VHH binders against Probable nicotinate-nucleotide pyrophosphorylase [carboxylating] (nadC). Designs and how they scored, part 3

Target 1, 283 residues: Probable nicotinate-nucleotide pyrophosphorylase [carboxylating] (nadC), of Methanocaldococcus jannaschii (q57916)
Amino acid sequence: MLKDYALKILKKSLEYDVGFGDITTNSIIPEGVKAKGVIKAKEKCIVCGIDFIVAFFEEYGIKCKKLFNDGEEAYGNILEFEGDARTILMLERTALNLLMHLSGIATMTNRIVKKAKSVNKNVRVACTRKTLPLLSPLQKYAVYIGGGDTHRFRLDDCVLIKDNHIAIVGVKEAIRRAKENVSFTKKIEVEVSNLKELREALEERADIIMLDNFKPEEIEEALKIIDEFERKTNFKPIIEVSGGIKEDNILEYAKYNVDVISMGALTHSVKSVDMSLDIVRYQ

## First folded at step 1 (VHH)

Design d05 (framework vhh_7d4b_2)
Fold by ESMFold2-Fast, scan of step 1:
Structure d05 (fold): chain B 283 residues (1-283), chain A 121 residues (1-121)
Amino acid sequence: as target 1 above (283 residues)
Amino acid sequence: QVQLVESGGGVVQPGRSLRLSCAASGFTFSNYAMGWYRQAPGKQRELVASISSDRGYTNYADSVKGRFTISRDNSKNTMYLQMNSLKPEDTAVYYCAKTWYESGRYHFDYWGQGTQVTVSS
């Protein structure tokens, strides 16, 4: 399950952070003190990871009350908790680091998805495999919560023929060999960098064609070739656009009738949501 | 210089067969889809058959489907049109054509000189 995966990551992160013990908390907070507190979002966001934090807190005996669910727009108090004060303070930073990061991804993704869909209702905004080691499933979950598409998860999920593959065997042979050697259940995607490679990918009937680092005017040219090919053959691949696309230029791409816009920035260039953990009462 | 040279045309009786050949030079033949067009006097040029660059996917005009077969031999830079059960309405000049992309448009732009096919008693 994804929640169990998140819990394992949080527990390993905590092990690293605590070392031989929370020296500050253990030296000044008496044993047996109970505290109540809240986690606050200090800016408007799409919450993501709250159930991971609840599972983490409950693993250590902290009782939680959710005020928002993953995917909801939130501001202010998002989680109430109570339990052992020393334990709460020990878990604080590990919990906040993950929650702030995942909520940042969901917030950015939601904003960009709404922007793209304002000019192209059917377009999907997708992440890539440019993710943090071990955190990929959680980061892709946050993209999904924000309304985006996860793209392929692992190398065994989908064939993706890239520039280095093309450099070795060429577009036509790469597609042919993939079709011969990979299960019929797997889609074949190819990244093309020019119109010659696009034509080769169309002739070999790739399932998905990614227009890699094309400028908007080059996208328009590519789509005319694709439309002409469809008219003559009754074949149309899924068209993905990727490379150099950011929140500030996405409208230049989304205005074209493309199926998918993929952005590495959704997972590698996100701003965390500013959050705090505040103790409200203790005894 | 792109060059396409058609051969195999002639005069035949209805029901007979002809095989047209197109010898290509001046470009990497295996990288381009190829086609056969025909034009009868006073009529528009029409696509008869086309064949993809690599896998040999084919397309035919309804008027020739089941009678004509297009094929290619990339090792010889040659394309063929096998024409069976010829009819008087197949009488036309047949042109070999190479695909061309210009300003985002796909079309058959490089044409051979043509070869006359006449079906008459």
Scores: ipSAE 0.000, ipTM 0.087, lowest interface PAE 24.0, mean pLDDT 84

Design d06 (framework vhh_7d4b_2)
Fold by ESMFold2-Fast, scan of step 1:
Structure d06 (fold): chain B 283 residues (1-283), chain A 120 residues (1-120)
Amino acid sequence: as target 1 above (283 residues)
Amino acid sequence: QVQLVESGGGVVQPGRSLRLSCAASGSIFSSYAMGWYRQAPGKQRELVASITSGGSYTNYADSVKGRFTISRDNSKNTMYLQMNSLKPEDTAVYYCATHYRYGDRWEDYWGQGTQVTVSS
C-alpha cells in the first residue's frame, strides 16, 4: 500500500516536472536509443525508498536490479537499470529527489538511535508531525527504516493534547473530555510544560505524558514525581521528552530513564544523501 | 562551467593505433558520464563509446567493439579512447562529450573535436 502511495506522489511530481515536454532530451537524444545505468550513493548511507524507485521506473518500462534493500548500509552502486534513454532522463530528477531525501532521514535517524541507545538501551527515538504536506507517510517510513518510531500519523490516530488545547480548557478538563468522547481504543497523550501540569496529568491517568521543553535538570525532578505517583498508585504512564532536542544534545536527555525522545529535526532538518544517476548508451 | 580539451588525433596507417585524451576542467569530472562520438564528412555524428562516471559500465558501437577501449582516470580529470587496428572507415573528427551537473540542472558539454585520418 505504501508503495502505491509513493508511486502516486512520484507520478504527480513527474507531471509537474515534465510540463510541455523534456525539451533538452527530446531535441538531443534520438528516439529508440536504449541506455544502461546505475544509481550511486556518493556517501555512506542507510538506503530508503529503493522499492518506490523500482516501482516508479518499472511503471515506465525501465528494468531494474536492486543491489541493496531498504535499511541496508550502502556506498557506491545501489540500483542497476536499463531501458529507453529518453524515459530514464525524464524520470531521473523526480526519482533521485525522493530517494536522496528518504535515505537522508533513515541515515540521520539510525545515527541518532545508535547514539541514544548507547546510554539508554530501551529508549525509542521518534519523529513528530512536523513533516512535509503529502510526504508525511513516506518520511515516517524512512524514520522507521532508520530504527526510529513513527509516533502518531494522523489526527485520528491518537489523542495529543497540546498547549493550545490546555490554554482553552486546562489539563484536567482536556483529559476528561478526551476520555468521554473518544473510542476506548485510542491512547490519550498530553504535553505538559511544568510540574503542576505533570501532577494534573498523572491524577487524570493520561496514557502518555510528554515533558515539553523541559531542561535536563527539570526532567530529573519530573521523574521523581512520576516515581512517587507510581509507588502510591501502581500507575505509570509512558514518558516522552520533546522540544529542543537535537543530535548534539540528545545524550543529556537519553541518560534519564525515559521511554521516548521525540525530535522534529528527523523530518524537518535532515540533509539529503548525495546520489547520482549515470547512464551509457546501450545499442 | 566545464571545458573539454581533446588531444591525440593525427594521421596513421591502417592497422596501427592511436590514443585520444579528453581533459576536463575542475574536480567535478568524476560526476559525469562521458562518451566519444565521431563524424565523418557528409555523415551524422555517431556514438563510438561511452563510460559511466565511476567506470562501472562501458558501451561500444558494433563497428569498433574489440578494437577500441574507453577508460577514465578521475584523479587526472581525463578520459581516453584507445583505438587499435585502425581502418580507413575510422577516419572522422572525434568529439568528447559529457553531461554536466550545475546544481540540479543537466547540461551537455562538447569538445571542439580532433581529426583522425587513417590512410596509406
Scores: ipSAE 0.000, ipTM 0.132, lowest interface PAE 20.5, mean pLDDT 84

Design d07 (framework vhh_7d4b_2)
Fold by ESMFold2-Fast, scan of step 1:
Parts: C-alpha cells; structure tokens; sequence
Structure d07 (fold): chain B 283 residues (1-283), chain A 123 residues (1-123)
C-alpha cells in the first residue's frame, strides 16, 4: 500500500532530522502541553499527500481532521490537528517537506494537463523515470493526482528501448530480441531519434514509439509517415513525444495528433507549494 | 463574500494614540479567534495582540504590553486595537486576522486576513 510506503519514508526522514533530540523544543516546551493547530497552504494548489501526513501524525498520537482531500483545489487551512505540543513541533518539517513537494507536483501537472487538453482533448501528459531515489512511487502518485499519466514505474514494468540500446544493436534487432526474450504480456516501446529509426520501428511493429527530441516540424513529418504506414498495413502504434518539452512550449507539440507527451520536468523541476504549520491554541 | 476591512490608521507623532477597527463580514465572527499583526519594512510579520472568540482571553506582544488594548464587539462583528503611547518602532502595516479556534470537528474554519492599514509614528 502506498500509504505504508510513505509512512516508512517519513519515519526514516524524521529519524535523521531528530538526531539526538529536538534540543529547542525539549528545553523550552514543558512535558504534557497540548496544542491545536492547522496546516495552511499559502498559495492556490492541488493538494497531494494529505492522507500520508494524517497517517504520519496519527502514528505519533496526533489527531487530525482533513479539510481537503488529495486532488482538490485548495487555499488556506487544509488540515486541523491536535496533540502533544513537543511531538507536533518535532514532526512539523518532515511532514511539510513531503506535503509541499507532492502538492507542487500535482499543481504543476494539473496546470500542464489543462493546457495540453485545451488543444488536444485526448492527449495524456506523462512523467518519466527521472525521479528522486526512493521517492519515485510518491512523485508518480502526485502526477496521477494532478491528472497525469505515471508512465512505467520500474525497469520490469515495460520494455523501453533507448538510445544506448540502439547504439549497441540498432532499432530492428533491439525490437526483435525484446519480442523473442520478454513475456508476451509486456509492451515494447522504442525511442527513435530520426525518420529512419521511425520507419524501422514501424516495420518491426513496436507497440509504442517515442519521438525523442523531435522539433514540432519534425513531428509533423513523422505523423505523415505513421499515417501512410497505417493506411498500407492497418497497424497503428501509440505515439509518444518527449525531450525538450516544457510548460512554455507544450502547445507546439499538443496541437499535433499524438497520444502522449512525456515531461521529466513534472518530477525533476517542480516548485514546492508554500505551506506553514501554525499552533493556534495550547493548554 | 468574506471580508475584513481595517480602518483608523494614519500618521501620528510619538506619544500620541490611534484606534484601529476591523469590520468583519461573510463568516461567523463570534466563532473566531481574532488578532492584530504588523509588518515593518524588511521585517517579518509579527503578532501584536489576540483575543478569544468570547473576548475573555487576550494576549499581547511584549513590546506593546501596557500600551495597547485589544477588544471586540460580537454584536457589531468588529474588533478594535487601542494604541497608546505610540513609538517610532510601532511604525508598520497593521493587519486584521481571523484565526480558527478549533471549537468542534463539526465546524469548518478557515484563516482570513485583511488588506492592512498603515500606521506611521514620526516627528
């Protein structure tokens, strides 16, 4: 379960952050003080990770009340909580760091998905495997919450023939070997960098073809070749475009009849949502 | 619509008094903890004074204790800050805030802020 995975990561992060003790809180705040507070989004966002934070807080005896669910647009108070003041202050930064990051991904993804779908209603906006070590499942979850596609999760999920594979064996042989040696249940995707490789991938019937680092005008030419191949063979692969695509140029790609636009920026260039944890009352 | 509207700011000489008012609308004023915050140029926003939903409990920043008095009138949906013996270091934009009190899990509360009112204390 994803929640258990998140909790494990939060606990490990807390272990490192606490070290030998929260010397400020433990020296200043008396034992047994109870506090109530809120987590507040200081900018409009798509909330993501709230159930992970609830699980984390409840693990340490902090009671929570959600004001928003993952996937909802929010501003202001998003979570109410109550419990031991020392514990709340100890957990604060670990909780906020994850919540702010995942909400940032969901917010960016939602904005870009809406932008792409404004000109191509059926296109999918996907992340990649350019993710932080250990955080990949949580970052991909945030993309999903924002309305994006997760793409493959791990190396064993789908065959993806990349430039370095092609450099060794070439497009045709790479596809043939993958078909021979991998289970029939696995889709075969190939990244092509030019029209020659595109034609080779079509001839070998790759399930998915990624047009890697193609300019918009090159996408147009590639789609003509794909359309001609479909008319002659009745075969149509899924077409993905990737490489060099950002929020400010995505419309140059989305205007074409492509199935998927993949962006590493969704997970490696995200801005965190600004949030705070505020103590409102204490006893 | 939720609104907090500050009034009563201005320019005043050291040692004088000002009274700030905050008129609230669009939410259940009597259920909210209310406060005054201030922000001087190049400094963080700081709490000046706060008052409980009933008005029975008040808190003040050490720098204003004995000089400022916070009060509220729940029948008029208005909060006040009486500022006496003003000093140049009191110069700031003053913000009215409505903060949740966590009365009950059956109620949804949000944090509300006014636009701010300038107070300048100079000779």
Amino acid sequence: as target 1 above (283 residues)
Amino acid sequence: QVQLVESGGGVVQPGRSLRLSCAASGFTFSSYYMGWYRQAPGKQRELVASISSSGSSTNYADSVKGRFTISRDNSKNTMYLQMNSLKPEDTAVYYCAAEYTYKSSTYEYTDYWGQGTQVTVSS
Scores: ipSAE 0.000, ipTM 0.079, lowest interface PAE 24.3, mean pLDDT 85

Design d08 (framework vhh_7d4b_2)
Fold by ESMFold2-Fast, scan of step 1:
Structure d08 (fold): chain B 283 residues (1-283), chain A 120 residues (1-120)
Amino acid sequence: as target 1 above (283 residues)
Amino acid sequence: QVQLVESGGGVVQPGRSLRLSCAASGFTFSEYAMGWYRQAPGKQRELVASIRSSGGSTNYADSVKGRFTISRDNSKNTMYLQMNSLKPEDTAVYYCARDSYGWSTKYDYWGQGTQVTVSS
């Protein structure tokens, strides 16, 4: 179903991009010309979205041959295609924009996951909901392909008590009300910004506690508090750290015994992989 | 620099009251649980009362429960111990302490102490 979702997004994007017609292609390329070509990755990457592009091309009568699958390390030719030249040129930018973006997310995620796991074998690297409207499921799929964790997809997946909820009702009441009103099937996560809120979240038995914008030395102190609480009560929540964490400082956080490191940058600050579509033969 | 300064000690007769104060500086007071310890001559130090960072949860030793009340004012960086119905066995040096874990399990800084003597 994700492929169908991607196809709908690509078709809607194409509708906007074509407008009243591809004036360059229609004025220059004769009708009936057939072309063969390749999509080429110009830098090493983790490919992501190739099945979406195949589905998109095939929808418009373009025949495809995959050279790599999603999740594989690739360089050079990744997809071969053949079909109507006008159609290929019309689809080119819409296809490349998505493929380059998703491969960028998978590549960045894989690099960061390997880096974090080099010092903390059990840590998960997760994205957030800081995603582009409508593209969130595709961006989170790319994080997954890169070896990351998707975190919650939608507001109905998990309770996440955030700063604005805490500002209105406080940590204790937010957790109590969530436990009273939400199905037993849903985990309760609380985003805490200081040690007072951490103690309150522990006392109320939140399932997951996110340490938001804690410095490394503050993480160390928080973990001592959590360990003592576990010794006294036999209760231990899942510990997530988030805020201010980037590829160049992740090791300062991953060295601590935390369960999850979440990074908005995986979806909002990623560089696209440089790719081209090259016509190699025409008739 | 972390500093804890106790005040309010003195000599009182049995059955009377004293209020101890602890002025804290050099750290974010509102983020730490606090406690009061006491040590009588020739005895080990004991925790008599503790209070969470928010002030919403308190704990007392059985020997003082119902007689002593711990409180804090985070706006003044100050912790208090109200001691009612004092007994001769309450005679000790009372120490203000900062709780590094928040559950009365590890205290990392103490004040210099204030003497409380209950005698007739």
Scores: ipSAE 0.000, ipTM 0.085, lowest interface PAE 24.2, mean pLDDT 86

Design d09 (framework vhh_7d4b_2)
Fold by ESMFold2-Fast, scan of step 1:
Structure d09 (fold): chain B 283 residues (1-283), chain A 120 residues (1-120)
Amino acid sequence: as target 1 above (283 residues)
Amino acid sequence: QVQLVESGGGVVQPGRSLRLSCAASGFTFSSYGMGWYRQAPGKQRELVASISWNSGRTNYADSVKGRFTISRDNSKNTMYLQMNSLKPEDTAVYYCAKDIYRGDYSFDYWGQGTQVTVSS
């Protein structure tokens, strides 16, 4: 349950943030004051994390009314709430930090997905496992909400043969061993760094081949090899490109007939959406 | 705890035979593929032979195919490498390795391995 996971993260973050008490709120705001307020997006965004914030607020007795759902384009008021004023002010920064970050990921992902699909309708834009510790499931959820692909979540999700595996056993033996020892239900992906490794991966029938750090012109050459192999054998792997791909150069890659473009930047180089929490009424 | 103990190495003349053994403990031996690696001075580790959990499939490096035979006895938690027609280029430290079943690629090396030296 992703919502429960988010709630645990938010509670632990709050525990750190409060320490021995909110000295400003406790010294200034009288006990028993009730407040109504809104969370407001100050720029157009794709909202992500609203249900996590509702669960967090409700855990502490704050009543919420959603104005937008995750995945919707929003601007202005996105959540209404009411409850104890001291509690609201204590929860404010923890709630906003997560909501702003996840909405930033969803917004960036949606923008990049639309850009890539403008030249290649069938391409998927995926994140990687270059994520913040503990926040990975939430960051990948935000990529999904933005219209991206999560790629594998954990090491047990699918086989991904990387450079360090290849350094020990080589491409052919790595694929052969994976096919022999892993359930037939699991896809086998291999990262290749040159055309020799590509030919080896094709010969061994890897399900997915990632062209790692290929220049656009090298991708064109690789696709010719893949097309020749398909013509002769009737076998076609899923083709992923990764490494050095950013929002400003993605079109150089997306113009080729590739199935997936994966980008670490979706989770490690995102700008938060600017949001505020505003108290509207009190009594 | 996973433990793999190699034995059977030694010094032999070209054309002779050696049989290596790997005694495994700390995991369900019959559920995992097993392999033999070797490393000569100044070279990277090379997979020599591998065997599936049920002995139904075996793989060999081209350099040893036809000369080496890998086998296992699941009742004894032991894997073997029968090395025939040994050549000087087979000189290396030989390591027993366990593969991960279910989507992870891992090797466990325990102790010093076993030294095989083929010289006149």
Scores: ipSAE 0.000, ipTM 0.083, lowest interface PAE 24.2, mean pLDDT 84

Design d10 (framework vhh_7d4b_2)
Fold by ESMFold2-Fast, scan of step 1:
Order: structure tokens, then sequence, then C-alpha cells
Structure d10 (fold): chain B 283 residues (1-283), chain A 119 residues (1-119)
């Protein structure tokens, strides 16, 4: 299913990019020229999206041979292909843009996961829903390939009580209403922005509590409150930290005993892997 | 069902060589990048060497570059670590593991094999 979803996105992207025809290729490349080539990673990366690109190329009659699978560390040639030269050149940028982006996410995620786990063995590094419209399932797949957690996909996957919900009904009432109105199968998560809201979320026994935009020192204080509550009640929620966390400051957060660190940056501030498509032989 | 079994560990004198093997079963071996990790008592587990699923790409920790060589035989579902010029600081439990494909959360790990370098 995910491969079909990716193919639909790639075909729609190509439709826009081609318009009424590739005027450069059609004016200078003779009809019937066959070409062989490679897609090359010009920097070390974790490959992600290779099967999406194979499906896309094969949809247009280009034959492919994978040299690496999604999740493998790669440098140099990652995919061999052959087919009609005009078609290859037409598909090039659409294919590379997606492959470079998804590989960038997987590479960044893998690096950050290993960094965080170096100081906190059991922590999960998760993405968020701060994703590109329509590309969310593909971006979350790339996070997964990099060793991260996808977090919730859709609004119906779990309850997430956010600042705007709290502004309307408050923390306690929001949690109570969610417990009454949603299926017992759904986890209830609440974002808290201060220690007062944290105490309220603990009292109402939210399944997951996200410490939203807490500074490292504030996390330390929050964990003391959580530990005291657990000692008194024998109840401990899953603790997630989120907001303003990036690769260059994650160690300031990961040093604390938290269950999940969520980073919007995994999907919204990722650097694409530099890749090229090179024609190796033509006839 | 997934199983990684290390072998080839033992006690050796400094300057000698050992070859570790990791036999894999229960998954499609050539789809997974693999690595050798080691952990000495009281130290963090560290990545020693890694190899891509195809065997075309390898990486080494700076402490073992030029001394250790990682390889794999996909027809036998086996990964190897050739350890030359062994030093006392190489003493550790060595673990075979899958790398990167499923991320660290879903990594498969072997039980470990002890390597002791002492005179």
Amino acid sequence: as target 1 above (283 residues)
Amino acid sequence: QVQLVESGGGVVQPGRSLRLSCAASGFTFDDYAMGWYRQAPGKQRELVASISGSGRSTNYADSVKGRFTISRDNSKNTMYLQMNSLKPEDTAVYYCATRWYSGSRYDYWGQGTQVTVSS
C-alpha cells in the first residue's frame, strides 16, 4: 500500500513537471536512443525510498537493479537502470527529489537515534505531525527506516490534547471528556506547558504526558513531581519531551530519564542527501 | 525465530589473531546491514565494524581501523570479523547485530562471544 501511495504522488508530481513536454530532451536527444545509468549517492547516507523509485521507473518502462535496500548505509552507486533515454531524462528530477528527501530523513533520524541512545538506552526518538501535506506517510516511513518512532499518523489514531483544547476546557475536563467519549482502546496523551498542568494531568491519569517546550532544568523538576506521584499512587504515565529539540541540543534533553523525545525537525528541517543520476552508456 | 549465533571467541595473547563468525537464521539475511559491537565491563557498548547487506560498503571504528576486517557470505547467511594485532583493550564481549534497516528499536542481537586478550 505504501508503494502504491508513493507511485501516485510521483506520477502527479511528474504530470506538473512535464507540462506539455520536455522541450530540451525532445529537441536534442534522438528518438529511440537507449541509455544505461546509475543513481549515485554523493555523500554517505541511509537509503530510503529505493523501492518507490523502482516502481516509478518500471511504470514508465525503465528496468532497474537495486544495489542497496532501504535502511542500508550507502555511498556511490545505489541503483542501476536502463531504458529509453528521453524517458529517463524526463523522470530524473522527480525521482531524485523524493529519494534524496527520504534518505535525508532516514540518515538524520539514524544519527540522532544513536546519539540519544548513547546517554539514554531506552529512549525512543519520534517524529510529529509537522509534515509536508500528502507526504506524511512517506516521511514517517523514512523516520521508521532510520530507527525512529512514527508517533500518531492520523487524528483518529490516539487522543492528543493540545494547548488549544486546554485553552477551551482546561486539562482536567479535557482528559475526563476524552475518557468518557473515546474507545477504551485509545491512549490519551496530553501536552502540558507548566508544572500546574503536569500535576492536573497526573491526577487525571493521562496515559502519556508530553512536556511541551520545557527547558532542561524544568524537565528535571517535572521528573521529580512524576517520581513523587508514582511513589504515592503507584501510577506512572509515559513521559514524552517535545518542542525546540534539534540534533545539536538533543543531548541536553536525552540525559534525563524520559521515555520519548519528539522532534519536528526530523521531517521539517531535514537536509536532503546529495544524489545524481548519471548516464553511463548509450546507443 | 530470528537468531544470531556468534562463534570464534576465546583467549589469545597480544599481537595474535581471532576470526569471529555470526550465523544468522529466521530472516532474509542479504536485506540487512550487519555490524559487530563490543562491550567491556563498565563501558558503553560500541560499534566496531559494519557492513551493508550487499557487502559493498564497510565502516570501522577508529580504534580498529587497519587491524579488523568485516566481511559476509550471503550464500551461507554468515558474517565475519577478522581481528588482527589484538591488544588488551580489545578485550570485550562481541555482539553480532542487524544495523539500520529497522533501526535500533528493532535490531536483532546475538548472545555475544567473549574475547580476552591477555598475556
Scores: ipSAE 0.000, ipTM 0.145, lowest interface PAE 19.4, mean pLDDT 86

Design d11 (framework vhh_7d4b_2)
Fold by ESMFold2-Fast, scan of step 1:
Structure d11 (fold): chain B 283 residues (1-283), chain A 123 residues (1-123)
Amino acid sequence: as target 1 above (283 residues)
Amino acid sequence: QVQLVESGGGVVQPGRSLRLSCAASGFTFSSYWMGWYRQAPGKQRELVASITSSGDYTNYADSVKGRFTISRDNSKNTMYLQMNSLKPEDTAVYYCAARPYGSGKYYTDFDYWGQGTQVTVSS
């Protein structure tokens, strides 16, 4: 299903890119020329999106042979293809742009997950909803392929009480109203920004508590409060930390016994993997 | 409507002290994280110190730890930076900055900025 979604995005992107025709290819490459080529990763990466590119190429009559599957570590040739030369050249940039971007996310995610788990075996590294419009499902898929957690996809997946909700009704009332008005199947998560809000969220028994923009020393104090609450009540929520966490400071957070570390950077601050499409034979 | 106004900058000799103030208006000050940034000619903007909305937690750049103290008075909507043992390297324009709590932005990135106040450490 996700493959169909990706194909629709690729086709719409191609429509924009081609406009009225590929002037260079149509003026230089004769009709009927058949070509065989490869897509090559120019740097070591975790490949992601290869099946989307296969579906896209096959839609236009290009035959493909995968050399790697999504989630595999790759360098060099990752996909072989053959078909009409004009068609291949027309599809090239649209295909590479998506593949490079998704592989970038998977590569960054895998690196960060390994880093975090080196000091906290059970921690999950999650993305957020800070994603590109329309590309969110594909970007979150790339996080998943890299070994990360997708977090919620849409506003209807779970309740997330944020700072603006708290500003209007307060922590306690927000949690109480959510419990009253939302289906029993939905988790209730609350973002807290200080220890007072943390205590209020614990008292109202939120399912998940996100420590938002807490410094490492503040996390330590928060965990003491959580441990005391668990000791007295036998209740422990899932603890997430988020805000201000980057690849270069994640170890300052991962060393604490928290369940989830959420990072917007996984989807909004990623570098694409450098890839090329090379024609090998033609006739 | 959000305004941040810095004061207390000036010229001071090495080893002396200055106290910067930032007066805030147009938002609920007690709900905002506050910070001081500085920028010297030819250098990138650097976070100097930050303080949480309650004032209970603070963070400092390594270059100023033990010399500078950030504080706030929520009843007066004012944030302060006490700068002790000033060095020529502390010469910069100092900016007051604010961010809403729970904003989900990087802790080094603030949403609102003052105009800046010049601090010069020299005779």
Scores: ipSAE 0.000, ipTM 0.090, lowest interface PAE 23.8, mean pLDDT 84

Design n01 (framework vhh_7n9e_1)
Fold by ESMFold2-Fast, scan of step 1:
Structure n01 (fold): chain B 283 residues (1-283), chain A 121 residues (1-121)
Amino acid sequence: as target 1 above (283 residues)
Amino acid sequence: DVQLVESGGGLVQAGGSLRLSCAASGFTFSSYAMYWGRQAPGKGREWVSGISGSGGSTAYASSVKGRFTISRDNAKNTLYLQMNNLKPEDTALYYCAKGRYSGYDWPFDYWGQGTQVTVSS
């Protein structure tokens, strides 16, 4: 299903990019020229999206040979292809843009996951819903390939009570209404911004509590409250920390006994992997 | 060598329908935008409709929008024009053309004899 979704996105992107014709290629490259080429990673990366690009190229009659699979560490040639030269040149930028972006996400995620797990073997590093419109499933797939957790996909995936919900209804009433009105199969997560809201979320038995924009010392205080509550009630929610967490400060958070660290940067502040498409032979 | 062969024209009453076809050969059909144009007796050529190489984008002259539908079958190298609710002013020789420029898609080179559409009142 994901491959079909990716193919739809690539085709729609191509439609916009080409418009009524590739005027450069069509004016310069003779009809009937066949070419062989490679897609090359110009820096070390975790490759992600290669099967999407294979499906896209093959849809337009370009034959492909994978040299790496999604999730593998790669450098240099990652895909060989052959077919109509005009078609290859028409597809080039659309294919590279997606492949470079998804590989960037997987590479960053893998690096950060390894860093966090070096001090907390059980912690999950998750993305958020701060994603590009329509690309969210593909970006989250790249996080997964990098060893991260996808978090909530869509609004119907789980309940997430956020600051604006709390502003209207308050923590306790929001959790109570969610429990009453949502299927038993759905987890209830609440973002809390202070210790008062944390205590309210614990009392109402939220399944997951996110400590939003807490400093490391405030995380320590929050964990003491959570531990005390567990001793008294035999109840322990999943604890997520989020907000202000970056690759260069993640260890300050991962050292605490938290279950999940979520970072919007995994999907909204990634650097693309530098890649090229090189024609090797033509005739 | 590029060849485009139009067919499907004929005599039809006002309000009727026709489907035109254009068989293409000599180039990679899916790599090019394709167009339908027409020329009424004693008048200049005018653009009617265009379709991108993938088939995902279409455009129409205001005079035919909502009545005509352009489509393509890249596996068969064939371009189509479905014409509904035909009017006497649609009477013309219809021809297809291969795209060259995204910004200037008219005038087109005429590739064949075209197919005559005559709409009686």
Scores: ipSAE 0.000, ipTM 0.109, lowest interface PAE 24.7, mean pLDDT 84

Design n02 (framework vhh_7n9e_1)
Fold by ESMFold2-Fast, scan of step 1:
Structure n02 (fold): chain B 283 residues (1-283), chain A 121 residues (1-121)
Amino acid sequence: as target 1 above (283 residues)
Amino acid sequence: DVQLVESGGGLVQAGGSLRLSCAASGFTFSNYAMYWGRQAPGKGREWVSGISWSGGRTAYASSVKGRFTISRDNAKNTLYLQMNNLKPEDTALYYCAADRYYSGSYNRDYWGQGTQVTVSS
């Protein structure tokens, strides 16, 4: 399923990239020339998207041999291929752009997950919905491959009560209305910005409470309130922290007893892995 | 001074087993992918097996898959090739090689002096 989705995205990207035709390749490379080549990772990375690229290349008659699978640590040659030289050159940039981007997400996610888990074994590092239009499922797949959590995919996966919902009806009413109007199968998450809203969310028994844009010292205070509520009521929601969390400050948050750390940066501020595609003429 | 020294070759009967070693020195072994290749008299060199720098990825030529096992000990700077169910066609001089990059095919950076394997029918 996901592979078919990726293939549709790659074909649409190729359609825009080719335009009126690959004038450089068509003017320089003779018809019928066969080439063999490799895709090479020029830095150590976690590979992500290799099966999408294989499917894309094979769709256009290019034969592939995988040297690595998604989720493996790689450096150097990751894919071997052979086929029509003009076709390979036409597909090159579209293939590399996706592979480099997804591998970048997986690499960053894996590094950050290992960092967070070094001080909090059971914490999950999650992405958000701050993703590129249409690419969200592929970007979230890359987070998963890197060892992260995808969070909710679509608006219908989970109730997430945000600041703009709270601005209209308030925390208590938002949670009550969600419980009344949404299927019993759906978890209710609320994003709180202060301790008053936290207390309200606890009283209404939200399944998940996100502490949004809390400073580390504010997280500590919030956890005391949560612990007191659990002591009195035997109820404890899943605790997520989000907002302003980056690779360089994640340890300031991970040291606390929280269940999930969500970072938009995993999908909106990632550095692509540097890769190349190299070919030689083949008889 | 980069040096690769292969050992463990010899004469063995068809169906037998042999373990080759390659001792590496003069470079940071754990940063390099390692390979085994072979050359029979009058034939070109062929790639046999490869192992990534961490040991997490291995690959084999179709002719040896299921019979040979490549492994490495980064603490000892040593590469191994366990050869089982040897055939007369496996008779060759066996070489080890190092490459900065891992691939399913050989792309030599360094090359050892070789160790002779002879499989009698």
Scores: ipSAE 0.000, ipTM 0.111, lowest interface PAE 21.5, mean pLDDT 85

